# VH-VL binders against q96il0, part 183

Target 1, 167 residues: q96il0
Amino acid sequence: APERGAERRDTAPSGVSRFCPPRKSCHDWIGPPDKYSNLRPVHFYIPENESPLEQKLRKLRQETQEWNQQFWANQNLTFSKEKEEFIHSRLKTKGLGLRTESGQKATLNAEEMADFYKEFLSKNFQKHMYYNRDWYKRNFAITFFMGKVALERIWNKLKQKQKKRSN
Below, E stands for the ipSAE of ESMFold2; O stands for the ipSAE of OpenDDE; V2 stands for 0.75 times the mean of E and O plus 0.25 times the DockQ between their complexes.

## First folded at step 6 (VH-VL)

Design rc1 (framework fv_ebronucimab; at its last look DockQ between E and O 0.35; V2 from the best seeds 0.00; counts 0 for: pae E 21.2 > 2)
Fold by ESMFold2, look of step 6:
Structure rc1 (fold): chain C 167 residues (1-167), chain A 120 residues (1-120), chain B 111 residues (1-111)
Amino acid sequence: as target 1 above (167 residues)
Amino acid sequence: EVQLVESGGGLVQPGRSLRLSCAASGFTFSEYAMNWVRQAPGKGLEWVSYISGYSGDTSYADSVQGRFTISRDNGKNSLYLQMNSLRAEDTALYFCAKGTEYSRYGFDYWGQGTMVTVSS
Amino acid sequence: QSELTQPRSVSGSPGQSVTISCTGTSSDVGGYKYVSWYQQHPGKAPKLLISRVSNRPSGVPDRFSGSKSGNTASLTISGLQAEDEADYYCSSYTSKSTYVVFGTGTDVTVL
C-alpha cells in the first residue's frame, strides 16, 4: 500500500473513510472497513427534497455512525497501547530489553499475557456496558424515526394515488 | 529524576471554581496515565480522576462526576484539573500521581500536593 | 463510592512482623483484580510499596510483602523498624464502574 495513507494518518482525522460514492447516487453506500475502527462506514444519500423528518433520521444515523467509528477506533488504539505498556512493564521487571538482538520487539508468552487480557477484559467490560447501553438507545431512536419516515412515505404515496383517482 | 509539582490550590467559596496544574518532568509524560488523588485533612486517600496517555480516555469518581474535568497537554508536560461548583467536601490536599506502565498497577510517583480549601 | 476496609491501627515491637488486611468484594479485590499498597509518612506524599498484589518496586525493602486470598489482600511488614511507623493504604479497581478505590488506611505504630 502507498505511503499516502500514512501521510493522511499524520493529518488530523476527518471522516471515517476515503471511499467516494458515484456522483448523483440515489442510494446509501457501504464503504470498505475503516483502518482505525475496522467498521464499514455508510455514505448517506441526501435527496434534494428531503423532508424535515427524513433529515432528522439522516443526521441521527450520521451522528451514531461517527460515535460508533470513534469508539472502536479509540478502543483499538487503547488495546494496542495498553498491551505495549504491559509488555514493557513485564520485560522491565524481568530485566530484559524492549527489543531482541535483531531489533524486533520483545514479547511475552501466553501465560504471561494472561494477566493483561484479564485486566483488559475487566476494564473494557464496563466501557462496553456503557457503550451497549448507548448503542441500544441510539438504535431505538433510529428505528423509531425509520418507522415515522416509512409512514410519512406511505401516506404521501396514498395521497398521490388518491389524487390520480379523483383526477 | 521524576518530579511532579502541583499548583493552583487556595481558599475559595462554595460554588466557585479552581484550576489545578501539575508540572511533570523526568519521564516521557505522554506514555503514562496520570491521576488526581485527594486527601481531606486527617482523612484517607480518595482517587479523583484518571486520564490515559494515548487515547485521552478519562474517568472520574462519582463524587466529582460532572463537576471536575481532567485534561493534559503533552507538549507542556502538564496535567490539569478544572474544578467547578466546589463544595465544602472537596476541601483536601490534591496530589498529582503518575501511573506505572499500565495504570491499574498503581501510582509509582506522587507530587507533594496543593491544598484546596472550600469554605464560606 | 466504595472503599476497602482496613484496620484502623496495628502495632508491633521492633523486629516483629505485622500484617495489614484490606477487605473488599468480588468487584474490587477478589478474583483477578490487582491490589496496590502505599506508605505515607506524616506531611509526606504516599509511596508505592507493592503493586500487582505482591510485586515490590525497586528501592522498596524486602521486608514488605503482599498477598491475596479471596476478597482480602494483605501487606506484611517483617522485621519492623522505626521508619515503618506510618499510614498504609491499599487500592484496587472495581468492575462496577471505571474508578479506583482506596482502603480506609491503617496507622502502623512501632512500639
Scores: ipSAE 0.000, ipTM 0.444, lowest interface PAE 21.2, mean pLDDT 79
Fold by OpenDDE, look of step 6:
Structure rc1 (fold): chain C 167 residues (1-167), chain A 120 residues (1-120), chain B 111 residues (1-111)
Amino acid sequence: as target 1 above (167 residues)
Amino acid sequence: EVQLVESGGGLVQPGRSLRLSCAASGFTFSEYAMNWVRQAPGKGLEWVSYISGYSGDTSYADSVQGRFTISRDNGKNSLYLQMNSLRAEDTALYFCAKGTEYSRYGFDYWGQGTMVTVSS
Amino acid sequence: QSELTQPRSVSGSPGQSVTISCTGTSSDVGGYKYVSWYQQHPGKAPKLLISRVSNRPSGVPDRFSGSKSGNTASLTISGLQAEDEADYYCSSYTSKSTYVVFGTGTDVTVL
């Protein structure tokens, strides 16, 4: 009996946007919107003389970006599936087919869809609250490290100026 | 005709696990959200868990969060509730309930329930 | 604690009208927009009476009607019959801890 393959849970492929910036780039690049999350990925530049603090900041930014990409990719997939479920269920209840007589995909009116959106937002309210909380935490951490990096850069510039005055 | 038949209830000790099943017929199972609702003896109705038809999105009551897992097999027209770390307060008649158009309109069909008793 | 409060009991004579209130305490935006009502006879599964505040499914008698004003939904039973003696539960959706909530339940007695 052929082993019925495990239905691969369509985990949103962790499809890191295959956007590769030019190898000689000395700055951050913004890629096109990801097809699942609709967020534009940022490719962070890695300087040759990256300080440990700069590296920590870069890693934190990268992790936060990946977290955002995963959240929205999953959320958009859930939204699309539930939207389809809603439409199909409602059409069936109305005694309507999934396709019109012209062969087009049957749709619901704007009022009915408004109800779907309201319910979807209501249902996902807590999820969004947790997301917002974590988003703020991550961004505060990033901002904090940005401040530290800025201070480090100022200090290094001052030391270099003093050394040039002494020679 | 829509039918929902619960099974898997019984007597269990605290801390043990139990798996409930609900067999659905008479409708396109995958197109509807499904729910578990419980009723303790002589008490009111308590919502336990929800699962969507297509997305597989799930939600749980705070009282069962982290202990219970709702799942479905659309190919078998079956709903499941894995109950872990059972407590005395989980003693109830457990109903399988069918959502209407995207569950927001209430539960239009209910099973007869399966009794779960958690006792030492 | 249930976010939907119902009176514990309501009684009426045959042919009278009785009303069961369901009051939400949730801070959800717009309140409990989608309220359902269920009838439950002793030892039976709940039966849907009203969905979406006032929508009556096929097979439910016209004597059952639903309304809502503010955060309070109401089920009215007109022409009360002996068979209407049962527990009644309101239900709605919340955006907070639980997606679905039931009322505390009302015992309706026919005198």
Scores: ipSAE 0.380, ipTM 0.782, lowest interface PAE 1.8, mean pLDDT 88
ESMFold2 (binder alone), look of step 6: mean pLDDT 90; pTM 0.936

Design rc10 (framework fv_ebronucimab; at its last look DockQ between E and O 0.01; V2 from the best seeds 0.00; counts 0 for: pae E 17.7 > 2, placed apart)
Fold by OpenDDE, look of step 6:
Structure rc10 (fold): chain C 167 residues (1-167), chain A 120 residues (1-120), chain B 111 residues (1-111)
Amino acid sequence: as target 1 above (167 residues)
Amino acid sequence: EVQLVESGGGLVQPGRSLRLSCAASGFTFSEYAMNWVRQAPGKGLEWVSYISGDSGDTSYADSVQGRFTISRDNGKNSLYLQMNSLRAEDTALYFCAKGTEYSRYGFDYWGQGTMVTVSS
Amino acid sequence: QSELTQPRSVSGSPGQSVTISCTGTSSDVGGYKYVSWYQQHPGKAPKLLISRVSNRPSGVPDRFSGSKSGNTASLTISGLQAEDEADYYCSSYTSKSDYVVFGTGTDVTVL
């Protein structure tokens, strides 16, 4: 049985540009757009007295961000690869060179590229639908935990005020 | 090995129609442009027609424009030339010619040709 | 149809070098980067010798070389052999109609 060469899935290198915010920052930081996903990473601040609920919210936000980064990095890589293959294939079938006389990369016209985009979107439609569904689920969960954290903070402030009135 | 085999040639009267075929093998047919080239007896080569791999583009020599139609069936690895309103000047050996990689203007493989004779 | 102009005949002795010219007009022939050369023996199909001015396909002897200067492409056959006796055709494309044009052909004889 000939060993089916494992198609090395060119996974986008997980090298999220680790924008390191200043160590003394008490705020969330937004980094520059990632070179693969084109999404701006957020570095979440970790408070010294983080509650279990705040920690859960932070982790959920972080996981959602990582999920988004990975999805778009992979999608962009796939798109770029398939686009290049499409262009090369079309040029070949037309009997056109990969380079122009000026040495520039040969390209297809807008109409031909429109066909590629339609096909690409059609092919990836289900993937995008699942992404959108999961994106909403994650964001609803985050919003729910944000509400819980807000309520917890209000309750803690009220308890502190009562304790100060009793002393 | 790349092979091109032309067929459909013969003797026809002026004004009649003829359809040539070329059977291709030994390469991915749909990835290459195909051409017809003809050679009248004792004369030079004359380009006749071009078709892209996906059939999206076609072109014709001025001498055959409006009379000849090039087509292909990628599922059958076949190239065709429908010749209408044939003239004595169309008498020639017709070659099927494969375009090179990334060039429709060069032909890396040729068939042996099929003879078309137009006479009264 | 605009034709590329070639010499009618070229002759040489075995072991000599011969050059065939192919001249187009700037008005009729564009895109000289697509010049090809073909060899045709009597009663045989043409064979590609050179594509894109100077590109030699696999299986073509290195004694065949292509060049271009201005509006003239050239095929050089070095070390001429008896088997090289054939008709030679250049080709290019026309900018007017975007179709292939062949040269008038050159008969090469080995003396």
Scores: ipSAE 0.172, ipTM 0.683, lowest interface PAE 2.3, mean pLDDT 88
Fold by ESMFold2, look of step 6:
Structure rc10 (fold): chain C 167 residues (1-167), chain A 120 residues (1-120), chain B 111 residues (1-111)
Amino acid sequence: as target 1 above (167 residues)
Amino acid sequence: EVQLVESGGGLVQPGRSLRLSCAASGFTFSEYAMNWVRQAPGKGLEWVSYISGDSGDTSYADSVQGRFTISRDNGKNSLYLQMNSLRAEDTALYFCAKGTEYSRYGFDYWGQGTMVTVSS
Amino acid sequence: QSELTQPRSVSGSPGQSVTISCTGTSSDVGGYKYVSWYQQHPGKAPKLLISRVSNRPSGVPDRFSGSKSGNTASLTISGLQAEDEADYYCSSYTSKSDYVVFGTGTDVTVL
């Protein structure tokens, strides 16, 4: 799964205005799901003494989140658009109006909608395969830089300890 | 019925301090994030600061970071902006703006603003 | 702080449609990001016209519509009326720097 963090799935219709992260947090924190992508954003902490390597890691994580958010927002939009187009096309082919006698949107039955879902999955199979490959590639890069940052911090602490002892 | 009324603006010298207030009514104040947005005379809108409903999260524009402090008192339905070390560049009409349920993605109600002039 | 790019002015005759662009980057306007639009008459506070790219709050006439493509959001005013003469601003939130960004503003003139 490409989603970050774990929380119980909320069902509230309330907006994100009730989401209240800690004041001037010194840690990353995870927000509620974005309406369009359905992904929970991470709000990244920027430490005062961030090294160039630490900055590169943070930017890579931010860029990966933006890429992931963009992919799913676009997929959700494409899904919604193509679903409406499919319904519209099938209703017109059947000689039916887009609205019922009551003025509400006409719909297709479950069997007809199953055709749409199968077609959508088939059309987008390659795109989702490339997404998964790129997701793993990005995750590997992030893990690699996390390791480099950890080693940098250990090395700097050892150098500081040696300088303090010799002086 | 939502009303936002700013106060506390005025003429001050550079380096001095000023405290703005915004009295809110017509909605459950504690459930919504609040913002300050400013507009220099003849210029566009500039976001200044944000505070979440429970005061747990704040953020500031780079131009005011370290000098301005946003706060709120949910018991008094009031939003505040403490402005320290004021500069000529801070001269603007300051608006109190209510966040929607989508936090910083929209400001659905605005006050009429309070004018802050910083000059010697 | 950065600003989102808008045309300085647009004009149209009554009954025409005008479109205001708001151009940013993938970190503020593009992708999953929401954009809001505000109308400001001279001497008055801004008023929210459009939220979340295309959502029109209650009380806003349906001649105002919003859309987005790539890194550009658009506000369209169809059936332009004299009272639509005002300044218009777009806005977005960027997680890159954790702040709100406004557009440069567009002066709409009804001829």
Scores: ipSAE 0.000, ipTM 0.468, lowest interface PAE 17.7, mean pLDDT 80
ESMFold2 (binder alone), look of step 6: mean pLDDT 90; pTM 0.928

Design rc2 (framework fv_ebronucimab; at its last look DockQ between E and O 0.01; V2 from the best seeds 0.00; counts 0 for: pae E 4.3 > 2, placed apart)
Fold by OpenDDE, look of step 6:
Structure rc2 (fold): chain C 167 residues (1-167), chain A 120 residues (1-120), chain B 111 residues (1-111)
Amino acid sequence: as target 1 above (167 residues)
Amino acid sequence: EVQLVESGGGLVQPGRSLRLSCAASGFTFSEYAMNWVRQAPGKGLEWVSYISGFSGDTSYADSVQGRFTISRDNGKNSLYLQMNSLRAEDTALYFCAKGTEYSRYGFDYWGQGTMVTVSS
Amino acid sequence: QSELTQPRSVSGSPGQSVTISCTGTSSDVGGYKYVSWYQQHPGKAPKLLISRVSNRPSGVPDRFSGSKSGNTASLTISGLQAEDEADYYCSSYTSKSTYVVFGTGTDVTVL
């Protein structure tokens, strides 16, 4: 008897957007929305003379982006599954089929779906609170490092101007 | 008439494994979420695990996470609970419970339960 | 684990009304929106009394009613009968439990 392969739980693939910017690009690129998270990924440019501080900023931005992509990909998948289950259960309770007489996928009205949305948000409230907290922490850290990098760049420009005046 | 019949309970030593079964009848099994709920002797009800009818998604109580596995066979109208690394605190009457239209609305039908005793 | 808190016991005379409270903890803010109630007689399986805070399934007597205010759900038994002597459990969902959490249970005695 052939071993029925373990149905691979569609773990939202850690979908590194396969978007590759042009090789000669000297700036950050924004990709199309990811199919799972619906977030637009940013491809960060790596300068040839990247300072340690610039590198740290870039890595922090990349890590935060990946964190965001994973969170929303998982959240959207959970939402879609629960939504579909809700619709099916409610249609059954009404004695309705999953398809209309015209062969279209049967759906619920806006009022019925409002109950689903309210309950889903209620159930996930704490998860969203933690997400928001961590989102702010990460963005504050990024902003802080952006400020440091800006100061470093100003200082380096001033040193170069002084050296040009002395020669 | 909806019927749920649990089986597979018994006396086991700590660290051993046991598999519970629940046979369902009287409704379209695949369309409803199913749950395991347990009750220790003289104690309250404790939710153990959930499995959806449609999505197949599963959830577990923290007390059993990583040790227990809920599964279902819709073709046999059967619910299962694989219990590994059993502990004395897992001693309880285990109920199979049918979800309503959506599991969060409660459980409209319960089995009579199967007793699991974990003792050295 | 976050638990719903119930009084340990409630008593009343035949024909009286009794109310059982079920209170969620402050750490579970946003949870407990939908509450179910179960009756359990000694040596029996639980029976659903109320779903979705106030929805009564067919076959459950009208003397059972559910309500909710803030983080506290309530089950009221009006016209208490001798057959109502049982354990009562509330249930809901939390962010931690994902799908289901039970209350601590209340022993209802008919005097």
Scores: ipSAE 0.258, ipTM 0.740, lowest interface PAE 2.9, mean pLDDT 87
Fold by ESMFold2, look of step 6:
Structure rc2 (fold): chain C 167 residues (1-167), chain A 120 residues (1-120), chain B 111 residues (1-111)
Amino acid sequence: as target 1 above (167 residues)
Amino acid sequence: EVQLVESGGGLVQPGRSLRLSCAASGFTFSEYAMNWVRQAPGKGLEWVSYISGFSGDTSYADSVQGRFTISRDNGKNSLYLQMNSLRAEDTALYFCAKGTEYSRYGFDYWGQGTMVTVSS
Amino acid sequence: QSELTQPRSVSGSPGQSVTISCTGTSSDVGGYKYVSWYQQHPGKAPKLLISRVSNRPSGVPDRFSGSKSGNTASLTISGLQAEDEADYYCSSYTSKSTYVVFGTGTDVTVL
């Protein structure tokens, strides 16, 4: 399935105070993947001269990131929990221990694990459908406001050029 | 001035319900996440629930998941907490708290709280 | 479940510096996650002292400062004053269970 839970990864600088250029050139930066969601958080820069439209876009992006982080953290924990429950249930049905003689966790073969993946997808189908719908809704809203911010910035740049051409 | 005023607390028996309200003023309510935080008598702070400003996303502490429901009415600048199946351990002073520009990474304004007592 | 560990109490004489620790894990305090600090006087609502690890909101005296190293955040009160006698809490977001968590609280006493 297409990658739905990740913000685009990029190679932007990690961002430490000694690497931050003068105030006007500071930007958003991307942190390491969260342990539970496996998504890289964006740390948003709030410029001093942020317009109301820019603020609304930033807050929408912040909320979308928090929603996405929360969904995948919860989903990954649920997946891990249900996977272990499935393995333990199947091992118990076979009369096998939960650990090998070396103390490592016992597991199931690929065919048996495929049964788990099918069951997990089936049980979580509606949740993932609502996630996909909401992801597209949020992405459309963000793109729409990005366009509005771009137009606002073009307009402001044209006003700046008008001032510089006078005398 | 930012002002948050909680109401709806009281004495209730275990298993019953209460609905808390928080009236907000002095800021653009719809643009900020809102939280409920509680403090049992003589104890520390415990976060209860969160609701985002724009999208209405919610989150709950494990101790209240499935029993409490946070909601907001941006038209009335009001935050709510529906508390069902109350237990003695829910006894606390309940604060309404406004999120900062950084959402869950700070609560810059707090109400004075409304007391909920759950006992027989 | 998820609580950030703080010392039960710390004390200092007027003018001294006092530091309060807040210890968590890589899922909450560690890494790039933000920590906030609150002051609470008896019978009062908490007041935000520090956000984003080290940011001091307007109206908070410059004797309050915050820092973080590894999985431990620290609040330092330099030049301790009688009015600083209160309870102090740290807070962070933990992605493990998608909570906001508070520290256990620290009672600061001015001797």
Scores: ipSAE 0.337, ipTM 0.717, lowest interface PAE 4.3, mean pLDDT 83
ESMFold2 (binder alone), look of step 6: mean pLDDT 90; pTM 0.936

Design rc3 (framework fv_ebronucimab; at its last look DockQ between E and O 0.01; V2 from the best seeds 0.00; counts 0 for: pae E 13.3 > 2, placed apart)
Fold by OpenDDE, look of step 6:
Structure rc3 (fold): chain C 167 residues (1-167), chain A 120 residues (1-120), chain B 111 residues (1-111)
Amino acid sequence: as target 1 above (167 residues)
Amino acid sequence: EVQLVESGGGLVQPGRSLRLSCAASGFTFSEYAMNWVRQAPGKGLEWVSYISGDSGDTDYADSVQGRFTISRDNGKNSLYLQMNSLRAEDTALYFCAKGTEYSRYGFDYWGQGTMVTVSS
Amino acid sequence: QSELTQPRSVSGSPGQSVTISCTGTSSDVGGYKYVSWYQQHPGKAPKLLISRVSNRPSGVPDRFSGSKSGNTASLTISGLQAEDEADYYCSSYTSKSTYVVFGTGTDVTVL
């Protein structure tokens, strides 16, 4: 049985954005666009006295960010690969070389590429629908926890004011 | 092994029609451009027609433009040349020729040809 | 159709090198990248020897080489053998049209 060569799924390297915010920063930082996902990573600030709710919110935001980064990195890689394959295949069927006489990379016209985009979108439609659904779910959860954290902060401020009035 | 086998040649009168066929095997037929090239007896090679792998593009020599139609059936791995309004000057050995991976202007495999004779 | 000009005949002794030229006019030969050479024995189909000026497909002996200078492409057969006796055709496309154009053909004789 010929060993089916394991198609090395070129997984987009989990390129942890090498962006490191300044060590003394007391706020969230936005990094440059990631080279694979093209999304700007956010470095979340960790307060010294982080509440359990604040920690949960931060973790949820971080997980959602990582999920987004991974999704788009993989999607962009897949898109690039399939696009290149489409171009090469189409050029071959036309009997055209990969390079022009001037040595430039041969390209397809806009009409031919439109077919690729239609097919790609059709093929990935369900994937995008699931992504959108999950994106909304995650963002609703984040918003909910943001509300809880806000209420907790208000309550703590009120308690501190009461304690200062009693002394 | 790549094989191209032409058929459909014969003796015909001027003004009549003939359809040539080429059966292809040994490669992914739909991925390659195909061509017809002819050779009159004792003469050189003359390109006749081109068709892309997906049939989206066709081209013809001026000598056959408007009279000949190239087509293909990728499901049958077959190339065709419909020849209408045949003339004495169309008398030739007709070759089916496979385009290369990199150019429509080069032919890496040829059939043995089918003879078309146009005579009164 | 404008034809590429080849010498009518070329001859050589076994073991010698022979060169066949294929010349187009600057106005007629725009497809310098797509020069091909074909060998045709009597009563046989043409065989591809060289594509894209100098690319030799698998199964073609290294004795066959292609080059181009200006508007002239050349096929060189080194170490000429009796089996090399055949007609040779160059091909390209013209600047006026994307048609494939063949050379006039060269009869190679081994003496």
Scores: ipSAE 0.358, ipTM 0.731, lowest interface PAE 1.4, mean pLDDT 89
Fold by ESMFold2, look of step 6:
Structure rc3 (fold): chain C 167 residues (1-167), chain A 120 residues (1-120), chain B 111 residues (1-111)
Amino acid sequence: as target 1 above (167 residues)
Amino acid sequence: EVQLVESGGGLVQPGRSLRLSCAASGFTFSEYAMNWVRQAPGKGLEWVSYISGDSGDTDYADSVQGRFTISRDNGKNSLYLQMNSLRAEDTALYFCAKGTEYSRYGFDYWGQGTMVTVSS
Amino acid sequence: QSELTQPRSVSGSPGQSVTISCTGTSSDVGGYKYVSWYQQHPGKAPKLLISRVSNRPSGVPDRFSGSKSGNTASLTISGLQAEDEADYYCSSYTSKSTYVVFGTGTDVTVL
């Protein structure tokens, strides 16, 4: 009977592989790195009385996180796949096997691997430029809505203070 | 040629145990995560369990958590599923499935399955 | 257990295009999640058709294509052929990277 069987998500032995946000948290919190993107996800708190402006900000942050997670998960997968394909292609061209005599994966020397890294960066240069542009656009929008939410909260505090004074 | 061959299925009574095996060949077994997926007669696919290449990470569907144990022996290129406290609902064709090359997103090779029937 | 919603059946004549939807949530299909598609003929094991939303493994005909928009992934079979008559399943990983969910399955009939 494994200890994990008591509750699926609340009793994980390692915590990292069975990420479980705190129950009844009143704050955003940061989880462990996603296996594929290597990015730590934020788990967003939804306030009971969330204003429409606060909701827009939260959804924009959620959408930005999902976009960022997808970009890096795909880049990591593409990098791994193209790296292995490059190694296999170069080994094949040299008439060498995919495994060493000890059974380990054959590899290339540092200069040859540097050629892969240069080719990968070159192929993906435009994609990373568009990513950086979109990253700045998204973060500018998030900052703008953070300012609007802050102003809304100030105004609500002033209205509450004014109402109490008149009572 | 990648080949996955399941064995160990059969007819058992509820509450009994059964151990499934999957013999793998044609790829470097220890580099890939392995999965068990089942299909009840006339029904869809249901993921059952996952084990990482180094056996360092395992996971289970809620329906089998605490009853089933996945394991592997990388020296024998073999995947296992220990099924305890079997129920009628566990009746299914059990597939051994290999994660995709360079990623576990998707299962690129499947065995033909071994049938498990749980009936009194 | 989560599952992804697919139409129960889809039909088409030879040469037509058909599209199978796979609808989930932002935690399984939407956002950064990758979707795979499988073809299963009666009495046979599933075969991977599409991985990572739109990637075709070696040996899969180019008449199969995948895409995703919002919380819905789609498999399109252009130029439908008799051998395409089978069950089709989508799958994705949930918010936890180790948990896999399958779609409800779609029976494709070639008229």
Scores: ipSAE 0.000, ipTM 0.482, lowest interface PAE 13.3, mean pLDDT 79
ESMFold2 (binder alone), look of step 6: mean pLDDT 90; pTM 0.934

